# Designs tried in a protein design chat: VH-VL binders against q9zuu9r114to356. Part 2

Target 1, 243 residues: q9zuu9r114to356
Amino acid sequence: IAWKDLTVTMKGKRKYSDKVVKSSNGYAFPGTMTVIMGPAKSGKSTLLRALAGRLPPSAKMYGEVFVNGSKSHMPYGSYGFVERETQLIGSLTVREFLYYSALLQLPGFLFQKRSVVEDAIQAMSLSDYANKLIGGHCYMKGLRSGERRRVSIARELVMRPHILFIDEPLYHLDSVSALLMMVTLKKLASMGCTLVFTIYQSSTEVFGLFDRICLLSNGNTLFFGETLACLQHFSNAGFPCPI

## First folded at step 1 (VH-VL)

Design d1 (framework fv_daxdilimab)
Fold by ESMFold2-Fast, scan of step 1:
Structure d1 (fold): chain C 243 residues (1-243), chain A 125 residues (1-125), chain B 110 residues (1-110)
Amino acid sequence: as target 1 above (243 residues)
Amino acid sequence: QVQLQQSGAEVKKPGASVKVSCKASGYTFTSYGISWVRQAPGQGLEWMGWISAYNGNTNYAQKLQGRVTMTIDTSTSTAYMELRSLRSDDTAVYYCARDLFYDFWSGYYSYFDLWGRGTLVTVSS
Amino acid sequence: QSALTQPASVSGSPGQSITISCTGTSSDVGGYNYVSWYQQHPGKAPKLMIYDVSNRPSGVSNRFSGSKSGNTASLTISGLQAEDEADYYCSSYTSSSTLVFGGGTKVTVL
């Protein structure tokens, strides 16, 4: 996926229009992790939603998005989108939740749907949690935030998307869970999935796993390119990369 | 009257096949599944598998995979269970039971609120 | 032959309360809230007494109640009556999307 001169405006309460993302340019290659990074209100979630075709009705988008070299919209099922906060069904186990999601979303026979569920469980490193309840109410211990986040991503993997958009996969995760999440996503990308996601902040270890970075501040692109090139760009300007 | 009526007792030789029928009446057949449960003399209950009366999708117990086939005939509201390559340890009473279809909103799954009276299958030479 | 463990027999006098345990693993009883209990009188088909751990079907006496803690589900019969003398089976949904029954418990009313 690539985008050129992407501008997103929102109708503000005290303004007729407000530019949230300003002339963004970028691309993401198959099998790589491209991260959109920036502080709160930098426009990173809005840019992610614009690329995925998930802008609210109050938003207007200008510029072009290309998929496989063609100017086209993303067909339903060709991509997955994971919100920053997802609703899970706490009374179901991980396997049950994914299986019922597959029953609702996929054509085909029951045994085929079980197969894609098991593949999603393996891809997201959820095998040890497959039989645990998600919510953990009553007398059973439920999943922690890291496992819950991987379940929300696994739900989208059931559709076997070629491009996966994730809004802040590390949101409210502890350092150990965050590292496991990033290692898991890196393996998923190596299997051929194109990953585009937003990050509020990252550790040095996590930053090293990214292939490309789009650094945003107040809707403006400060940098877009390979992760190592970002460090060189800011070093040459006399400043460290704002991680 | 809501009921499941099963076919009569069968006597088969080892290696033969048996096909038991289960005719539903008094409810919308296609809104439920049918599970098959057997019970050997003096033994407990053993689940064999399930079939959806809506679309014919099946799920069989691992032990019986490859030997059992479940089918439906929606025109007669009848479910069938065929067990092949019979052995003496297949001698049992075979029950069909109405299996509640998964309800996404309520989360209910796999319990049997209505049972057939059973079909005795004897495998002997 | 079954995967869930039940006591072979439980006895009580009329008016007493008895409890039958059903123990499995995290892949069945411990992993799901889909446990049901069936009553079977000699020569008859089983009858559903409890579903989804603790719910009673219409027409089943409120003397029957179900619960679950960890990997163990329990059926409790309060105010025991002669008609309660029967075999009782638990069953649970499994992680392989199959069903498994307990070995059965013979309840004797003294």
Scores: ipSAE 0.000, ipTM 0.384, lowest interface PAE 21.0, mean pLDDT 79

Design d10 (framework fv_daxdilimab)
Fold by ESMFold2-Fast, scan of step 1:
Structure d10 (fold): chain C 243 residues (1-243), chain A 122 residues (1-122), chain B 110 residues (1-110)
Amino acid sequence: as target 1 above (243 residues)
Amino acid sequence: QVQLQQSGAEVKKPGASVKVSCKASGYTFTDYGISWVRQAPGQGLEWMGWISAYNGNTNYAQKLQGRVTMTIDTSTSTAYMELRSLRSDDTAVYYCARDEYYYGSGSYFDLWGRGTLVTVSS
Amino acid sequence: QSALTQPASVSGSPGQSITISCTGTSSDVGGYNYVSWYQQHPGKAPKLMIYEVSNRPSGVSNRFSGSKSGNTASLTISGLQAEDEADYYCSSYTSSSTVVFGGGTKVTVL
């Protein structure tokens, strides 16, 4: 996926239209992790949704998004998108939840759906949790935030998307869970999934796992490129790369 | 049966440290986090920080960074909050609260201790 | 110093509806659906009334409801009763994974 001069304006939140994303240029290579980083109001979630074709009705998008060398926008349903807030069914086990998701969403025979579910469980490092209740209903114990985030991503993996957009995969995770999440996503990318996700900020260890970074501030791109190039760019300017 | 029991009131001199305990019962301690919230007399609520009962990871309010330490003892299902270099403006009721962070639904506090009054005076 | 803005006081008569506002920024109230509301009677610990903008815990009257529009969350108490007289605090998760509270609103039942 690549984008050129991508500008997004939002209307309805105030009297004047605001440019939330300003002339963004970038690309994500197959099988790599591309991270959109920035503080609140930087436009990172809006850029992610623009790339995924999931902008709200109040938004207008200008510029070009290229998928597979074509100027066509990515069709709805041809990718995976994981919201920052996801609904899971607490009374089901991880395997049951993924299996029912596969039954509802995929055509084909039962043996194929079982295989896809087991693949998703393995890909997201959920084998030890596969028979555990998801929980999350009031008074029901179950999975922790890190495991719940991996389950929500596994649900999208059942559809075998070529590109997976994730809105803040580290949101509300402690440092150990965040590192495990990033290692898991790095492995997923190495298996051929193209990952594009947003992040507010990261530790040094997590930062080192990124292939490419798009750094945003108030809708403007401060940097886009390889992780090492980002460190060199800010070092040459007399500052360390923001984390 | 589900409850958070806090240690008793403390009176400290400026410059001292105080360590408040919060003992959980009636639920699986390691399934939740514990947040600490204080309230000065006649004032509003102020969040101090939280700790994961699973792995002990913490996140503190910026105003208190460097002065506060939160710990857990899983064997006794007890959380602790230690505040150092006490000042008169640290006089407050200190609450521990169960943080529903565990369920990936954002931080909110469904179970509260009764509060520990800490008075800092000369 | 309260990070979220609430009116200092709101009053109403028994049976009426009142609304308490809680205004933040796009990095807290406006950026997340993680607003909670707490009721505090004098000398007591706070009690959770609303979580995740509009959800009620078990045991909380359906007279209490929550909503959010942009950077402002609201708590509405319908059929106001004498026992509702208390301080009410809003709270929100932030982009730095911290929690902030509003200054509190004193509700008086006339």
Scores: ipSAE 0.000, ipTM 0.396, lowest interface PAE 18.6, mean pLDDT 79

Design d12 (framework fv_daxdilimab)
Fold by ESMFold2-Fast, scan of step 1:
Structure d12 (fold): chain C 243 residues (1-243), chain A 125 residues (1-125), chain B 110 residues (1-110)
Amino acid sequence: as target 1 above (243 residues)
Amino acid sequence: QVQLQQSGAEVKKPGASVKVSCKASGYTFTSYGISWVRQAPGQGLEWMGWISAYNGNTNYAQKLQGRVTMTIDTSTSTAYMELRSLRSDDTAVYYCARVDYDILTGYYDWYFDLWGRGTLVTVSS
Amino acid sequence: QSALTQPASVSGSPGQSITISCTGTSSDVGGYNYVSWYQQHPGKAPKLMIYEVSNRPSGVSNRFSGSKSGNTASLTISGLQAEDEADYYCSSYTSSSTLVFGGGTKVTVL
């Protein structure tokens, strides 16, 4: 996926005058992890949604998005998208939840749906949790936040997307859980998936796992390029890389 | 009434700094931003940058980055523009102008609906 | 990168229509719908006449209209009046997240 001069405006007090993303340029490749990083209100979630074709009707997008050589905006729902906060069904086990999702979303025969569910469980390192209740009801013991985030991602993997967009995969995770999540996603990328994420900030160890970084501040791109180049760029400019 | 009142004319020597003020009245100051635009005698308009009155975030024109500083004082509904290391080619009328600002996204409109009357800054030795 | 191109002057007689062009590139006028027009009388601050290509603010005469085709935006003044004699500037958002002005056009009412 690649994008050129991508600008996103939202209806503000004056129609379509508010620019949330300003002239963004970038690309992401199969087998790699491309991360959009920035503080709250930097435009990172909006850029992610624009690339995935999931902007609200009130938004307007300008510029070009290229997918598989096509110079067209990505159609809504054509690729996997994981929201920052996903509502799960606490009374179901992990396997039941994923199977139910497969029944609702996939065409084809029942044996195919069981197979993709098991593949998603393996891909997200959920085997030890497959028969456990998701939980999360008031005082109901269930999965921890790290496992819940992996279940949310596994739900989208059931559709076998070529590109997976994830909004804040590390949201509400401690540093150990965040590292495990990123190692799991790095393995998923190595299996051929194109991963594009948004992240507020990361530890230095987690930062080293990224292939490419897009740094945003107030809709403006501060840097886009490979992770090592980011460190060199900001060092050469007389200040440290914002992380 | 809705208006922007600018400080009076200034005469400065090369290398000095100038600070122009722009006092807003008749509207909620913190719901808008203030842009600065200058015009050299007999020449066209040049955009210098803007500042949000909500949070003080700024965006400066690349040519002026490092020489210009924009600030706000919400208690007096006043915006300031300071230009340092003045040169003779900085001689211009400096205008402040209001832009609508979206607090949620942190972005402003790209047009100016209300203008101050301008402040002439003359740089000569 | 470069300032927007406007003709130095345009003239017309009272009651006629005149058009002022504003030409940029695909990274400003051609790429975005954020073109504005300002009227400036000698010794006065600019006044917003058109915003976002074709919208008029309250208080601006219906005689003023804006349009855009490709990399060129246009301001049209119909029913030209003596009071329209002024300098007119276009401006546009750029792909560098900045704002650029045109060189200005002096309108003379004959």
Scores: ipSAE 0.000, ipTM 0.387, lowest interface PAE 21.2, mean pLDDT 78

Design d3 (framework fv_daxdilimab)
Fold by ESMFold2-Fast, scan of step 1:
Structure d3 (fold): chain C 243 residues (1-243), chain A 127 residues (1-127), chain B 110 residues (1-110)
Amino acid sequence: as target 1 above (243 residues)
Amino acid sequence: QVQLQQSGAEVKKPGASVKVSCKASGYTFTSYGISWVRQAPGQGLEWMGWISAYNGNTNYAQKLQGRVTMTIDTSTSTAYMELRSLRSDDTAVYYCARDSEALFLEEILTGYYFDLWGRGTLVTVSS
Amino acid sequence: QSALTQPASVSGSPGQSITISCTGTSSDVGGYNYVSWYQQHPGKAPKLMIYDVSNRPSGVSNRFSGSKSGNTASLTISGLQAEDEADYYCSSYTSSSTLVFGGGTKVTVL
């Protein structure tokens, strides 16, 4: 996926229109993790949603998004998108929830749906949780936030997307859970999946796992490129790389 | 009636910590952010940081990074600001203020201006 | 001290027009249209007078107007009245996604 001169405008509460993302240029490739980083209000989530074709009606997008070299919006079924918070069914086990999702959304033979569910469970390191109830408002025991986040990502993996957009995969995770999440996503990318996700903040160890970085500040792109090139870019300018 | 009600005045010793509360009423709490602004006696306004009432994401002024923590309790529509390792120059009136501009697609509810203010909480740091 | 530069004081007589400047850099006032102005009477919390450079919230007199040129924003009070005597602060969003205030201007109505 690639984008050129991408600008997003949005109405505020007082009917004011403003540019949330300003002339963004970038790309993401299979087998790699491209991260959109920046402080709050930098335009991270808006850029991610613009690339995925998930902007609200109040937003306007200008510029171009390219998929496989063609000028177009992302086609249905070619990507997955994971929200920061996901609705899960607490009365189902992890396996049942994923199978239910596969049954409703995938075409083809029943046998194939079972295999993609097991693949998703394995890919997200959920084997130990596969038979546990997801839990929810009425359960005292269930999955904790880290496991629930992995289930939400696994649900999208059942559709076998080639591109996966994730809004804040580390949202509300402790450092150990966050590291496990990043290692899991790095492994997923190595299998050919194009990963594009937003990160508010990152440890040095997690930062080193990224292939490409898009640094945003108040809608402006401070840098886009390889992780090593980011360090060199700011070093050449006489400043440390902003994180 | 739209308002922000702050906790009462506090007196602390140097090295202690203080936690100020800000209870919102009359609006949907999670649709706005809360900023904290302080004012030393006879001095100007200083922005300390803000927190999203939607997701709890925070951003703090560089000078206070490491000493301040802002939190939200959505069940009581209350924001909290805790300042640690108090010094005499932390003596000030501490205000909470509502961020009016909401950006739903970007970290949610971080404002550019403050359309509603609490009455302020005086924190005095004395030995 | 303060990140944005304002004059320490400005004075005028009733009915006159006064202007308060707020000067920053290209990474705050000059880079964004997110300048706000606040009025503070002694012992009171600040009150929003202008937001997003030139917009007035409901209930604020049209005697108050805001503008910006380059790195300098201005608040103009026309038809100056005794009740306008107060401290005025400008504020701006920054490239670090933080907010900064000016040092404040004491307006005296003669």
Scores: ipSAE 0.000, ipTM 0.404, lowest interface PAE 16.9, mean pLDDT 79

Design d4 (framework fv_daxdilimab)
Fold by ESMFold2-Fast, scan of step 1:
Structure d4 (fold): chain C 243 residues (1-243), chain A 124 residues (1-124), chain B 110 residues (1-110)
Amino acid sequence: as target 1 above (243 residues)
Amino acid sequence: QVQLQQSGAEVKKPGASVKVSCKASGYTFTSYGISWVRQAPGQGLEWMGWISAYNGNTNYAQKLQGRVTMTIDTSTSTAYMELRSLRSDDTAVYYCARDEYDSSGYYYWYFDLWGRGTLVTVSS
Amino acid sequence: QSALTQPASVSGSPGQSITISCTGTSSDVGGYNYVSWYQQHPGKAPKLMIYEVSNRPSGVSNRFSGSKSGNTASLTISGLQAEDEADYYCSSYTSSSTVVFGGGTKVTVL
């Protein structure tokens, strides 16, 4: 996926439009992790949604987005998108939840749907939790935040997307769970998935896992390029590292 | 008119539960979140948590995790905050306040509209 | 959570300028531009005076201004008036997607 001069304005929540993303340029390649990084309200989630074709009706988008070498609009649902916060069904097991998701979204043979569920469970390191209730009720044993986050990502993997957009995969995770999540996503990318996700700030260990960085501040792109080039850019400019 | 109307004062005994309501009017309820903030007599403001009026997702202050539940009723544009196992140090004025979220799903984390407050007194 | 650090009180004479500081960490005040300030008169709900560090809502006097440097945000009240006597609270978004308030500052107009 690639984008050129992408600008996003927002309406509907206020009387007037504000430019939230200003002339963004970038690209993400198959099998790599591209991260959109910046503080809260930097426009990173809006850019992610613009690329995924999930902007609300109140938003206006300008510029060009290219998918597979074409200027065609990305059809809703042809790529995976994981919200920062996801509602799960606590009375179902992980496997049941993913299987029902597959039943509702995939046409075709029952065997294909079962295979896709097992593949998603494996990809997100959920094998040990597959038969556990998702929970979330006082009377039910439930999954921890890290496992719940992996289930929400696994739900999108059931559709076998080639591009997966994730809004804040580390949201509400402790440092150990966050590291496991990043290692899991790095392995997923190495298996051919194109990952594009947002993150507020990362440790040096986590930062080293990224292939490409897009740094945003107040809608403006401070840097776009390879992770090593980003570190050299800020070092040469004499500015503190933004991570 | 744009406003948040809270339920009336409550007097509870230790160990009881209290449920405070906050009815929104004059704006699109689902375009905002609702935060709950309390203030003990003569003390400062303490944030308790927030709830999305769009999808009901919650985030509570760590100190209150396990004792507080926040819910919404979109049909009546009303938010609720229930605090259980009340203690004397829960005596406070409880405020609801709205917090706008942008189209990307991030809240602005400032409160431009506040309810008038509900005094909850916990005494034997 | 630890509250943001504000002075307990600040005093000034009518017409003077006063400044209230609000100090946090890189995970709240220093990390984001989501600092707001609230004015509270006795028996009343808080009123938003400043949002996102330096913006004023409609109806708030231009005598009120906000700024931030590093981990410290500041509220400045110029041309101090008797009606400014109130408690002032700063507030910030945190890296845990929560809100933290300062301890509050009592402003006295001498």
Scores: ipSAE 0.000, ipTM 0.399, lowest interface PAE 20.0, mean pLDDT 79

Design d5 (framework fv_daxdilimab)
Fold by ESMFold2-Fast, scan of step 1:
Structure d5 (fold): chain C 243 residues (1-243), chain A 123 residues (1-123), chain B 110 residues (1-110)
Amino acid sequence: as target 1 above (243 residues)
Amino acid sequence: QVQLQQSGAEVKKPGASVKVSCKASGYTFTSYGISWVRQAPGQGLEWMGWISAYNGNTNYAQKLQGRVTMTIDTSTSTAYMELRSLRSDDTAVYYCAREGDYGDYVGWYFDLWGRGTLVTVSS
Amino acid sequence: QSALTQPASVSGSPGQSITISCTGTSSDVGGYNYVSWYQQHPGKAPKLMIYDVSNRPSGVSNRFSGSKSGNTASLTISGLQAEDEADYYCSSYTSSSTLVFGGGTKVTVL
């Protein structure tokens, strides 16, 4: 996926500058992890939604998005999008929830749908939790936030997307869970998935797992390129890299 | 004007329930979360929980789990907080507060606050 | 009773710099960059002064700055003025996906 002069203007929200994302240029390749990083008010979630075609009605987008060298005409379901927070069904087990999702969304035989669900469970390291209730409502004890986050990503993996957009995959995760999540996502990318996700800030270990970084600040791109080149860029400018 | 307007003061007896409203204006209601924070007289701030105006998902403080319910009405851009089985130590000023710009960053801070609703629980 | 530790009071003279500490654990202040600071004058709602450790909202004086080292976040007020006299609260996100406040610090301008 690639984008050129992508500008997003939002009206009807609290007063920012008229442009939330300003003339963004970038790309993400199959089998890699591209991260959109930045502080509060940087526009990273807005850029992610623009790339995925999921901007709210209050937004206007200018510029071009290309998939495989053609203007983006991806039908819904050709890519996965994981919201920052996802509503789960607490009365179901992890496996049941994913099977239910597969039954509603995928064509084909029941056997094939079960296979896709088991693959998603394995991909997100959910095997130990597969038979546990999701919980989280009506006083039900259930999965912790880290496991719930993995379930929300696994739900999108059931549709076997080639491109997966994730809004803050480390949202609500402690340091150990965050590192495990990133290792899991790195392995998923290595299997041919194109991952694009947003992140506020990362540890040095997590930062080293990224293939490409788009650094945003107040809608402006401070840097776009390979992870190691980011350190060189800011070192040459006399400023520390905001990792 | 960007503001959160809260309902008026309430006086309740122990065991009763109270429902405080928080009406948002001047911004896109569904783009932000709303947290509820209380402050007992002469005491510090205590976080009660959060609700997404986007999808209605909630997250409550463990101490209040089972006694508090937070809801939203998107047609009126209003958030509600209901606290049940009131005790005398629930006497406090109850604030609603907006959490960042939902979906653009984590937003675990409160950039806009209501003026507060005094709830007095007395026998 | 508060999860984050703040000094009960800090005082200074006009023009002086003061610093308020906010100490937690690796499961809150030490583990995340989601620390905010609020100013509260008597009878008023809190006002956001600092968010995400060191970011200042529009309209907040550059005399206010935030930092963090390990499990301790700090709010520094330089060029102390009479209107800075207030209660200050820190807040942090936790590994339980909740928020916790500090006990509050009364700032007195001498």
Scores: ipSAE 0.000, ipTM 0.416, lowest interface PAE 13.2, mean pLDDT 79

Design d8 (framework fv_daxdilimab)
Fold by ESMFold2-Fast, scan of step 1:
Structure d8 (fold): chain C 243 residues (1-243), chain A 127 residues (1-127), chain B 110 residues (1-110)
Amino acid sequence: as target 1 above (243 residues)
Amino acid sequence: QVQLQQSGAEVKKPGASVKVSCKASGYTFTSYGISWVRQAPGQGLEWMGWISAYNGNTNYAQKLQGRVTMTIDTSTSTAYMELRSLRSDDTAVYYCAREVEIEYDSSGYYTYYFDLWGRGTLVTVSS
Amino acid sequence: QSALTQPASVSGSPGQSITISCTGTSSDVGGYNYVSWYQQHPGKAPKLMIYEVSNRPSGVSNRFSGSKSGNTASLTISGLQAEDEADYYCSSYTSSSTLVFGGGTKVTVL
């Protein structure tokens, strides 16, 4: 996926339409992790939604998005989008939840749906949790936040998307769960999935796992390129990379 | 546990100022906004204003312009609301509330809903 | 017209469905999909029930649903239960980049 001069405006923020994302340029290669980073108010979630075709009706998008060499304003196809907060069914096990999601969303035979579910469980490192209740009701001490987030991502993987957009995969996760999540996503990307996701802040260990970074501040792109190039860019300017 | 802890009840005389605190815990403070909402006894909710925990940008209700100041202290993850020149009709329970989802830009793209509320601070203005 | 208009009270029997209206103008409810609904029990802080017109937060019963038509947003409570007895407030973003609340509706479960 690539985008050129992508600008997003939101209605009703001032007397004139506010530009939330200002002339963004970038791309994500197949099988890599491209991260949109920035503080609160940087426009990273809006850029992610613009790329995924998930902008609200109050938004206008200018510029171009290219998918597989073709110009597209609303990418069609099997693209997955994982919301920052996802509702899960606590009375089901992980495997049951994913299986029912496959039954409801995919055509075809039961055998094929079972295999896709097992692939998703394996891809998200959920094998040890597959038969555990998701939980989260009253005294039901089911899965922890990190496992619940992985289940949410696995649900989208059941559709076998070529590109997976994830809004804040580390949201509400402690540092250990966050690192495990990033290691899992890095492995998923290495298996051929193109990942584009947003992150507010990262540790040095997590930062090192990214292939490309788009740094945003107040809608402006401070940097876009390979992770190592980001370090060189800010170091050569006499400042450390702001991550 | 994610929560907003507010300072205790205050009794002030007309003309005085009050400063209410709201300490956030269990989440990344700078990723959210904080709104202040008050409720006079037996009355409805009234939005007072909003502050970004990221950069301190504020937007106040027109009725309170010139009397209210909202600030943040990121080192303690605390938001403050100061109301000056108190009148008897400022008697109310003052709530702080967290704006859900991170702010998308400095221009004010926000979700404008509140998933987490403080327990409220009663401010009584009496002679 | 600075405040959103809600009925002062609505009542129903257990198991019934009730609807609360929230009427504004094209500069608030009619102009934006930023309408939220809050439930408040006596002596307690408000609780988010619906956001962005029709979305339900995790943990809120599917008996609560939201909608909007023109300048009027609506909260519908199906299968009314005793614990639903509370005050309900709507809120909307405005063209002045501010927030306004409705006057509130007292729901009584008979």
Scores: ipSAE 0.000, ipTM 0.412, lowest interface PAE 13.0, mean pLDDT 78

